Miniprotein binders against Pentatricopeptide repeat-containing protein At3g56030, mitochondrial. Designs and how they scored, part 9

Target 1, 310 residues: Pentatricopeptide repeat-containing protein At3g56030, mitochondrial, of Arabidopsis thaliana (Mouse-ear cress) (q9ly43)
Amino acid sequence: STVNPNPTASPGRRTCVEFDNLIFKAGSSGDFEAVRRLLNSRVVNACFNTTATFKFLTNTDSYSSSLEDLRRILPQTDAGYTRKHSYETLIARLCKLGRIDDALVLINDMAIGEFGLSTCVFHPILNTLTKKNRIEEAWRVVELMRSHAIPVDVTSYNYFLTSHCYDGDVAEASRVLRKMEEEEEGVMSPDTRTYDALVLGACKSGRVEAAMAILRRMEEEGLSVLYATHAHVIGEMVESGYYALSVEFVMAYAGKDKRLDEENLGSLASKLIKRKRFKEAKMVLKEMSVRGLRMGDALREFHEKNVLQS

## First folded at step 16 (miniprotein)

Design B51 (from B48 with R15M)
Fold by ESMFold2, look of step 16:
Formats: structure tokens, sequence, C-alpha cells
Structure B51 (fold): chain B 310 residues (1-310), chain A 120 residues (1-120)
């Protein structure tokens, strides 16, 4: 047993980082029995796997023996949470490495061993495939989920929506919405990520009014609007010539998060100045000043010269 | 009844989706980008009917009407683009698409009427 005190940890207990470091050393040296024991011990000591747990697994060679050794020892980890979480963590690592076929091999290992497949283990696979625009493969993974009677959740569909909407492909996004509506006869409710994707899609297709209406729906549901979603809407409105509307948009959402307000109003002011919309820019800068929002140097200089009038 | 409104909205969604797919095909066949824009208007209508359907299920009739009215505006935009393409080409498939668009709008008007009756 290792005694290596950490000032921030409880006396005599290892941290999650310390467990990850020990697993890295063991795995890098080929000591997979130690890896197995550490995977068990960390859970007993309330230190759960992290995104760094399998960092020793890399794309260093063809036919990596590390994966095959992990495939051999993972079934031998403690049953229940320990084994399930080890598989989930390893699958996520393989997805990060772009090794989707290997992740699917582990899915099959879990199915054959009856180690507790669930929807969440498929999420990193779907996320990776949709982000790489491998949509047909992602749908085949959904069919694999269905073949094992594993429910397809709103998060799973959101990966497809986000990918399609980022491309402005409202046709394919609509097909995903239809599938979501058909899921359990309409039980599946859209969440924050669903709305974010649809706002992005409306913006990318140039339909600013639609994006605004979807944002109103988000607000009426009490959902927080992501910064990236606001930035896309602001950019689209200015690019489309909706200058007065863009000012109204940022004012309507101001007052909840000072950091978000500083970014939204500041970004809008900068875009308006670049477009030589000085009247609208002055209105935004005046409001930033009244609300006590910080300005960057360029905006502050413009404000002093053009708004404070002498 | 709430079940009848849900049925009408689901029917409209199916009609609009199929019509949008037909307009995409016609856009390719005729080389008319305006028809692609019309298809995208129909997909926007589809999105707002989807949200309206969910509001109907929650009993939020006034907000559901707001979204159905917005969907109707997108159907009108698509109808304008269809009319322009029909005037330009005289293509019989575009005339049939225009008729299907009117049928989808009729389903939405039935839903609007039912929802307004619930408010009274």
Amino acid sequence: as target 1 above (310 residues)
Amino acid sequence: SPEEVEHLLKQAMRMIEKLAEELEQLSKNLGDENLQEAAEDLYMAFWFIYFALRLVRKGDTEKALELIDLAMKYLEEAAKKLQEAQDKTGNEDLSQAADRLKQAAQELRKAISQLREQLS
C-alpha cells in the first residue's frame, strides 16, 4: 500500500489524480493486474474514474496490446458499479482517440457479459460520429441501441440535431424532430440543448425571425440560453441588416448575467462599429455605461470620443 | 377537443414534411433555388407546429396559437415562392404542390378554430 500524503486530501487517503497517476504508471509498464486492482481500490476509496484514467492508452502502434490487455482484465474488476464505470470510461477514451470500432467492440463485450449496458455508454459514440459528420454510422448505432432494448434519449437525438443545425440543414433537423415526436408517442420533451440546436439551425439558414421565436420559447420555459447561441443570433441579425432588432434582442436579455451582458453588448457594439452603424453602436455603448458593464479598450475609446460628446 | 387538435397538428406536420421533400426534389429537377427556400420555410413551419403540439398537451392554448400563427406565416411565404415558380414555368407538379400546401394550411386553420373555441 502506498503512503504518499497530499495536503489537500484526507489524511492517508489518495485523491482521484493520484489514482489516475498510479494507473498511468501501471498501464504504461504493462502491469495490468495492478491496473485491475487500482480500478477496484479507487471505487472502494470513493475516488471514481476520470477522463484521465486511461490516458496511457494512445494510438502509439497498430494492434495496441494495451487495449487487448484491458479487454482481458475489465471483466475481472469488481462487479457492479466498478466494472460498469470502467467500461464507460474506457469507451469514452476510445471515442476521444477516434477509435469508434474499438468502442463498439467494448459495447459488444458488455452485452455478452451482461455488464449493464445503458443509454449513457452510447453517448460518446454518438457525439463523436455526429461531430465527424458520420451520420449514417450514428444512425446504425441507434439501431444497435434499439436491438438491445436500450432507450434512445433526448441527449442522443440532440447530437444529431446539433450536427445538422450547425450545417444549417433544417431538412435533416426536421426529420430528427419527427423521430423525437414519435419516441414513446410524444413523451420525449425537448431540453436546453434541443432549443440551442434549433436556434443555431435557424440562424445558419438565415431565418432570424425563427431564431428569435425559438429563443422566446426557451425563455418562457425558464431555460438558460448558452453564450454560443446568443453570439450566433447576434451575428446573424447584424449580417442580415437587422440592426435595430439586434439592439432590442440584447436589451431584452440583459440583466441576468453581467458577464454574459458584457460579452453580448460588447460584441454587438463592435460589429455595429465595423458596419459603420454608429447610431446603433452609440445606443449599445450608452446602455453598457448605464448598467456598469465593462468595455474593452477599443469600445471605451469609441465611447469617450463619440458618446460622451466632448 | 384536445385530442382532435393534436390529431390536426400531427396531420399538418406529416403533410408539411412530405411537401417540403417534394419541393426539394422539384428544386433539383427544375433548377429553381426559390423552391429550395420554400422547402426551408415549410421546415420552419414544421418546427413551430412541433412546439405548438407540445404546448397543446400542456394546456397552454394562447402560446400554442401564437406558434401556429407563426407556422401559418411560413406557409404563406412558401406559397408566394410556389406561385412565382408556377407563373414562371407553368409546371403541373407545382400546381399540385400549391394545392397540397393549401390543404396543410386548412388543417392548421381547423386547429386554430378549435383552440380559439377552447378560450371562449
Scores: ipSAE 0.795, ipTM 0.941, lowest interface PAE 0.6, mean pLDDT 86
Fold by OpenDDE base, look of step 17:
Structure B51 (fold): chain B 310 residues (1-310), chain A 120 residues (1-120)
Amino acid sequence: as target 1 above (310 residues)
Amino acid sequence: SPEEVEHLLKQAMRMIEKLAEELEQLSKNLGDENLQEAAEDLYMAFWFIYFALRLVRKGDTEKALELIDLAMKYLEEAAKKLQEAQDKTGNEDLSQAADRLKQAAQELRKAISQLREQLS
């Protein structure tokens, strides 16, 4: 998720949403000169492109003609950041549309034109291919990066790692780790996404103790822990019947982030209720109440009926 | 030296990975799920050795030791499952695999000994 920093539009400046709407109208009407001008103006006004910028490009009869027009005007945008950013945004849009081959064509355009081809340009492609389990094609894209002297970063490897770990394929995950280690010694450090994937892999393979150990290592390294990481552990604990342990786990991590606590305790309570573990569910809900945590409607109803009336 | 420890850990990782692949193949050939689980345990050991290796490079000897101990635990679990499969099938290839596992464990023990000497 490219967190486009939405710069706080100063009063009187066009917002990112306004630019997206104008580009949408221009692109939908076939006025690509207007699209070009708006892309330039957007950057000058410190409004970055968003995932909605090229929303007018869809898998319809006008797709091919629109893409051709875009390929014509992008090289004519302001050199440097504006041009590079526009290509990156369009490549991401093409990936969302499942048009990977066309995304690769744009990469080639960037290479030939020397428009600032970098590792991050390939991330949307790698992400899309690995999510679709098109692993061999994803590795071909990695080779393409190398052929252009583009370094393969940890983010690129994390897409592969996440895909394999999601499937519980610890063997293929290990091969990816080896490849990471074989890169220039010490340069390829695991990050938050690396650890998250490994926790997921351990959980999916039924090894909760390993998952917890990896999570602890993540914390000791000072890395930010994702909400998803806790969710993997909680889910596996409940699925494996470790109900008491799951309660202990969420309690041990409670108190640092209210939003995280709401998600962890709420999710656990819901799962426990589904498994008819009402005693443990009541304990969790009581703790949520004591801490003043927000409950969803279903949990609130359960709490009122089963905890407050008892 | 830290370099010697790194070498031992890398060697152990290679041995473990090769052994895990062999066990996966044997699992398919013999139809024994215990061998697949043993292979997965070996991969867990591999992961923790990977972490330990990075800690050794950073000079965090104490944490490296903790992770190597955890790797040893998973090697032991794999060894138990391998023994169970051997008892069930009587396959000689499993005996050879068990010997390789012991060799990998010995490399880790050497690493542990060297790291402990550095703390002392």
Scores: ipSAE 0.860, ipTM 0.947, lowest interface PAE 0.5, mean pLDDT 93

Design B52 (from B48 with L67M)
Fold by ESMFold2, fold request of step 18:
Parts: structure tokens; C-alpha cells; sequence
Structure B52 (fold): chain B 310 residues (1-310), chain A 120 residues (1-120)
């Protein structure tokens, strides 16, 4: 009738997947005392919560009774890491379900219970709101963070920057940068995701030279350039007709990371072929072959017909 | 001093942001998309001043100068577009915007001068 929440003290130790499955069965059957005990015992077994831990909570329930039961039992979990992480995991699950108001109710529960609010619990809320372009609500969450004396970190601001730059809204991105500079007394350093967003914004604005300068700034800071950041620049160069520059760009970065090289040169070659820039495409494919870089089937076939047989 | 350079850069950032907002509004009011492009040039300048400010704080004067030089190039691009709009309309708001742009450029030139003295 109910799931036994107390695992045996056998020599065999349960995995995180096994704990998640047990919690799924217990939660689905309404046995929230078993859920509470499993949340405690999994930490004792060094099996931390995962994105699957609260998978039994869905949007298909007639009422939010499963959430109400979770709200009742989470304060009763072991104090410290166990309880804090259970809240964090549940908040992230609610955000994945689009239930932001419920996630905010959990924030309030943590505040009232003094269970250790921190910036990281707000990250999935900000990420979800900004990705759905609910920017005004996201700023109200930032106000909520400040009302609890929770510092707004670079990761929090990056969600806004990425959203605005994806939309090409360099005006709003600039306002976020000003807030980053002013509110934290300039102590907050831009990170890889900050640079990625700004490169994207410069590309969306059609300013490839600015994008390249920002990317160089990123490298000079010792930050690794993301696959996506390179893709922004390559895409804008090809879109703007800078075909020779695009070849020069990928060659300048080649030799540092073989997987990155495969993505950059392969993607560029495909884009050049689509644009019928066969001279430039052959240069890129020849270089891929010389460097021993993997090609997809279409690029390999083109290379065999147009480079090796020429 | 480094503190005076930071003050000049922050002042330029605020002036440039405000000016870019004004150009966006003028673009809508006058139906001149070139003014929207000028506003975007100003936002690029703002971003490079932001990087320059951070480099000044780290004591990387040479790279800070490189960022300010980039910002100046974008101010020049915005100035060209602003002059074209002025020539078409004779709008006094555009003349005032041009004056504000010159003030921002002067603040950056002062910062450049002080940073170049530090290299010497």
C-alpha cells in the first residue's frame, strides 16, 4: 500500500537513479512520509537529488495536492544540506513545469523557515522567466532577492543579457550592463556567458567587427570561447557576405581545440556551400582534411568530388 | 590618476546611454532609421567603455586604450549618421544631440590623454 522509506543497511548501496525511482513511486501513490524518509536517506548514501527527483510532480493533476504535501514534508526533512537541496531541487522542477508562482511560494517558505536562501535558488526562476521573455516579472524577482538581502550575481544578470541580446535589443542589454557596473560597485566581473551574450548582441546588430573585438577581449581574459560564441560570429560573417574574413577567422582559432575546430570549420564549409562560395568552401575542406578533422557525410562527399578530384 | 580616469569613463557611459535613448526616440519621431543605427553605434561605444573601465581598474592601461579607441570609432560612426539626419531635417534636437555627442567624445579624449601619460 505504501513504499517503505527506510532502506535496509545492506552492503549494497542504492544509486541516485534507484532513489529517484523509489521517490517517484512513493510520490505517485501519495506516500509523502516515504518521500520524506527517502530524501533524508539518499543524502546519507551520498546520492544527491537530481532533475528526476520530483518527476512525479506534473501539470496533469486535478489539484496541486502533491505540491501541498511536499510543502508540508520538506520542512520535516533533515536540517542543513538535505533540506536546502530538497527545496532547491523542487523549485527547479516547478520552474521546468512553468509553475513560477509556486516556485515563489517555496521561496517564501524557505524565508519564513530560515532554511538558508541563497542566490542559486533564484537562478532557475530568472532563467525560465527571461527565456519566456517575461522580463518585467524577472525584474520583480530581482526586487524580491534584494528584499531578502540576497546578492544578485553575474549569473543572474547574464539571463537578462542573453535574452535581450538574442532579441537584438542592445539598448536593454546596455541597461543591464550599467546595472551590473553600478549596483555592485564594479566588483562583478563579466564571465564566459556575459561575453557570449554581448557577442551575440553585436552580431544581431550587424556589427561583426565589434563582435570580433569582444571575442578577443574574452580570450585576453583567459576565458574559453564557447562553441555557440564562435557560431554567432561565423553566422554573422557569412550572413553579411564577409566570406574571406570568415575563412581567416576560423583559421586563426584552429589548432587549439580539435572538437571546436570540427564545429567551426564544418559549419563554415556547409554555410559557404549553401551560398555557392565553392572557392572558399574548398579552402576550408582542404584544411579540415590536412588537420584530420571529422567531416559529416555531405561535406565528405563534396570534398571527394570537388577537392580530391580537382 | 586612475580614479579620475574612472570618473571620466563613467561620466561618458551615462552621457552615451542617455544620448542613445534620445536618438531612438528621435528615430521614431522623424522616421529616420539611420538614427536607430546611430543609437546602436552609441550602445557599442558604451560596451567598449565598460570594458575599458574594467581594464583601468586592473591596471591594464594599453588594453584600456584599445577599448577606448574602439568606442571613439563608434562615436564617429554615430556622428556621421547624426550629421546626415541634421542635413535632411534641420531639427534643433539633432543639433543638441550632436553637441552632446561631442561632449562624450571630449571626455573619452581626456581619458585617453591621462592613460597615455601613465604609459610614459
Amino acid sequence: as target 1 above (310 residues)
Amino acid sequence: SPEEVEHLLKQAMRRIEKLAEELEQLSKNLGDENLQEAAEDLYMAFWFIYFALRLVRKGDTEKALEMIDLAMKYLEEAAKKLQEAQDKTGNEDLSQAADRLKQAAQELRKAISQLREQLS
Scores: ipSAE 0.822, ipTM 0.947, lowest interface PAE 0.5, mean pLDDT 87
Fold by OpenDDE base, last read:
Structure B52 (fold): chain B 310 residues (1-310), chain A 120 residues (1-120)
Amino acid sequence: as target 1 above (310 residues)
Amino acid sequence: SPEEVEHLLKQAMRRIEKLAEELEQLSKNLGDENLQEAAEDLYMAFWFIYFALRLVRKGDTEKALEMIDLAMKYLEEAAKKLQEAQDKTGNEDLSQAADRLKQAAQELRKAISQLREQLS
């Protein structure tokens, strides 16, 4: 009895990259039925869509036809997560292409079709608009969210806050904070991005002490501190001529995360060198060396020439 | 009570925001950059009061006090800049603004007093 070992070829789980490539080929060839099938199969294989999933959609002559085909097939994807996730991914792609109006059309499609419209669907739109300083339009999108009974979350507000703080507009930033506080009392807690934005705003307004105090509060709240947050402070200190203070700052926060230290000290050293603050730069580089921190090539060269040969 | 402190902080925030807006407008009208800086200081005070308010809600009285102290510092800085602008321009609107700033500071002092009583 020759037991034919049925090679259960474990269908090799296609990777997210493989699916993206297949969807790209299908979309580029105009085979949107294949795109539909692949979107369905992707979720079944526990592969999420990525920012590359709809990369075949570009601002070319085929854009309008491709979008029309996508709008036709997306409602035909598997109901629930697959369909919702596909819309979210496509909306994000449209935002990347600067096609905000078309993204809003898809939101309307989701609303009409009841495809699970949620706050996260609007994030790419808000992010894109605020980054482009289209603030009024972004607020109209917030009103659109409200009109659909979709709650505005802290992430949504953070896009506005970050935009205003980047410009050093502490007035408008304060207005956003007030709006956040006026939301159901205590429900909208500031998160890492909120604090990051406020640190940035304080820095951009030339109030380094305030920035440091906000950063301390962020740490005390147990929030993860981003490299960007430290970078704001370091950048402002150097720009304002607080060279000694910048060194003290990076030294005070050193020792918690090697990667963060490499970034902070390395960035500071580079900035100091650019400002011809060689004494302070040498101090930073010496500390990097003592701590065994990795230096970029330029910093290493500077260190070898100016610190080790002295 | 914590509720009273929250109320005081919210009132202070509203007053400070309004005052900051007024100073921004005055800065534009009078061409005095010092008033703009004063407005920005007020917004910093606003931020720290915002933190204090949240800390009060969490029951962290000690940290709330620290935030209010920082807010007071920025109010004082704003007051100095406002006074300088007043000395330069002699504008009566600046005198009224200074009075409003003092009122906001008084509200914060009341909040501080109440919070200290709770620690005690």
Scores: ipSAE 0.847, ipTM 0.942, lowest interface PAE 0.5, mean pLDDT 93
Fold by ESMFold2, last read:
Structure B52 (fold): chain B 310 residues (1-310), chain A 120 residues (1-120)
Amino acid sequence: as target 1 above (310 residues)
Amino acid sequence: SPEEVEHLLKQAMRRIEKLAEELEQLSKNLGDENLQEAAEDLYMAFWFIYFALRLVRKGDTEKALEMIDLAMKYLEEAAKKLQEAQDKTGNEDLSQAADRLKQAAQELRKAISQLREQLS
């Protein structure tokens, strides 16, 4: 990540990229005292840690030495935000490397040191475990959260929902929903990711009408629908042979978000052409043209030859 | 009262989840693929009751009724599949499952009645 994540920083101060590069050099050369100082000083420059901050930590034969040095110096960073965010960033890096046990060691370090352990610190761990289908381990991490009196939030539950629904396991997704309903005496509200997961789950179970009803519920809550969620519904409709319904679906949602319209109609047109549904594809492409929606090169060629010439 | 409607919806959710688990087990024991499909219908009903519960708490009675109507549709689909399996086998466990499904539907009808009374 070379983009400056802190565009409001003073022109005469180091940028977040500069801090990440300095930390990379210091860590790569074994100068962990310099890493500690840079972690402290970047905060006074209004630069937050990034996904690149600990990129010098890799999976090599000597990587355990680098982690042990980081474990030694992190408690020596400035108390409060600086230290907490340094732990969070390192835990996220370890999760990217697939080193979940090491991430849990850092959780324990934060607990023993009383360094501000909170729900957000657990999110990368839960995300990684659920994406790798290590569901039992993920629930043990939830138990660990509870043992430290750390509240389990909607984001935490969403990692489970997304994993189960991606697999089409509506039974397990329902068990997660029940747990969410019981959490904090029913105060926990579903969010955008909750709805996205359930739409996918309904699609995977072959219940397109349920998926559409859930998507409508999402819109009625005023939540922004992800392009990927629409893509899943469109894909399931076409896969199931509901060509007329798929055209009706994209038309019903058209007119609110031009970028969404371009993605929905364009994706549908491409899928219809692939299935040799040229009549339906021409309808979609004509509508894209009328609405002033951008087309990719392949769609543009098809439209010019088959729609404008007829 | 809103508290009674929430109680009815929570009670229906518990019955439906337990029933779906039973149908999954019966599907395996009897080799009846429609019982698995019925269980999935019940899980869809569970999801729409969950949404209805959220809407009742927000005071959105009209939308809550719409969600309960969707849940009822999926209970009816499950009931159809359950009846077909009973007709094929005569299995008493399926008869008991049908009774539990009727009880969940009754809870939802009572919730509908109370919510409609609030609109008048």
Scores: ipSAE 0.801, ipTM 0.942, lowest interface PAE 0.6, mean pLDDT 86
Fold by OpenDDE base, look of step 16:
Structure B52 (fold): chain B 310 residues (1-310), chain A 120 residues (1-120)
Amino acid sequence: as target 1 above (310 residues)
Amino acid sequence: SPEEVEHLLKQAMRRIEKLAEELEQLSKNLGDENLQEAAEDLYMAFWFIYFALRLVRKGDTEKALEMIDLAMKYLEEAAKKLQEAQDKTGNEDLSQAADRLKQAAQELRKAISQLREQLS
């Protein structure tokens, strides 16, 4: 007898925002029993935790006491998804606060309690460490994952790859690629973030042609291209003095997404103006106008003064 | 066989990576920026061979060939920069590095030949 969950649409379903507000009030007042109850009720009401859920936890005098109380009540949440999700959310909050050591303490709590430790729990930590260029510490976290028999996924490697490529360190980026290939031959496929990082690395090393080839490969693989990926290419082309090529590039990719076009063409126009490349800037702005793309105030003013009055 | 091509590509990748590391070290030792740039070109070649390897595994021979061609281009650029450094410094270690680069290029040419045979 498949118990048809009676969609009793109780009219008063609290929203995710309402739950976050209630948890904020409870946490701020020191009522952690209420926090526990609300975390349980939230999941039952299909309102998942957000980045705002533990916003009441801040780097203030109450931080240590609040964290202690949270560590006490989280094990008391409903077993399974609710508890795991609460730990993941809190770990992400701790990473945002720069409290990496405390995040690692919670990981240890999860390991000891067998609360469903997984790869995704480590992502915020790896992201934070690599963004802060704490690469050696990030690798120690990877080893910690392995010690718990947790597989290292492409997302984890992408944090390292992105960090190295941001610095234009193509040597270390290549080492990361090799490690990815060595994990299990052919199993770890590059994704959108992998390609984005490689495009960035090629750009930062001054190799625009390589960046373009990698971008084409990304498209041929059917991967979604990020705005950031185009921005890397545009930025490097302008920086390297490839003004005509930059115009050709943005024109070639225009027409698929209006918002993307507004960002790409607008950004390029602004960069060209800054470099006093007014001929090329006018070409881009004319194209924006023809396509009905929104211009920022500065670009609009320039367009009116230099394109429409000429 | 596809397996043979994969082996050739992996071997080329290893050789190129080792050579790039050597050129980086030589760049530091000799104070020649051309060697650093050559090393970076080799890493670009490495990336394109990486793509080619994955394409071979997928059975996309045509695109694999395109990636290997790009890798060869960057090997050539590296070779040019290496020669410039050699002309400037007269260092014999650079001559040996040039020979190793030629060997890597030869391995890629073998891979190209095998892949073309598969298309035929």
Scores: ipSAE 0.861, ipTM 0.946, lowest interface PAE 0.5, mean pLDDT 93

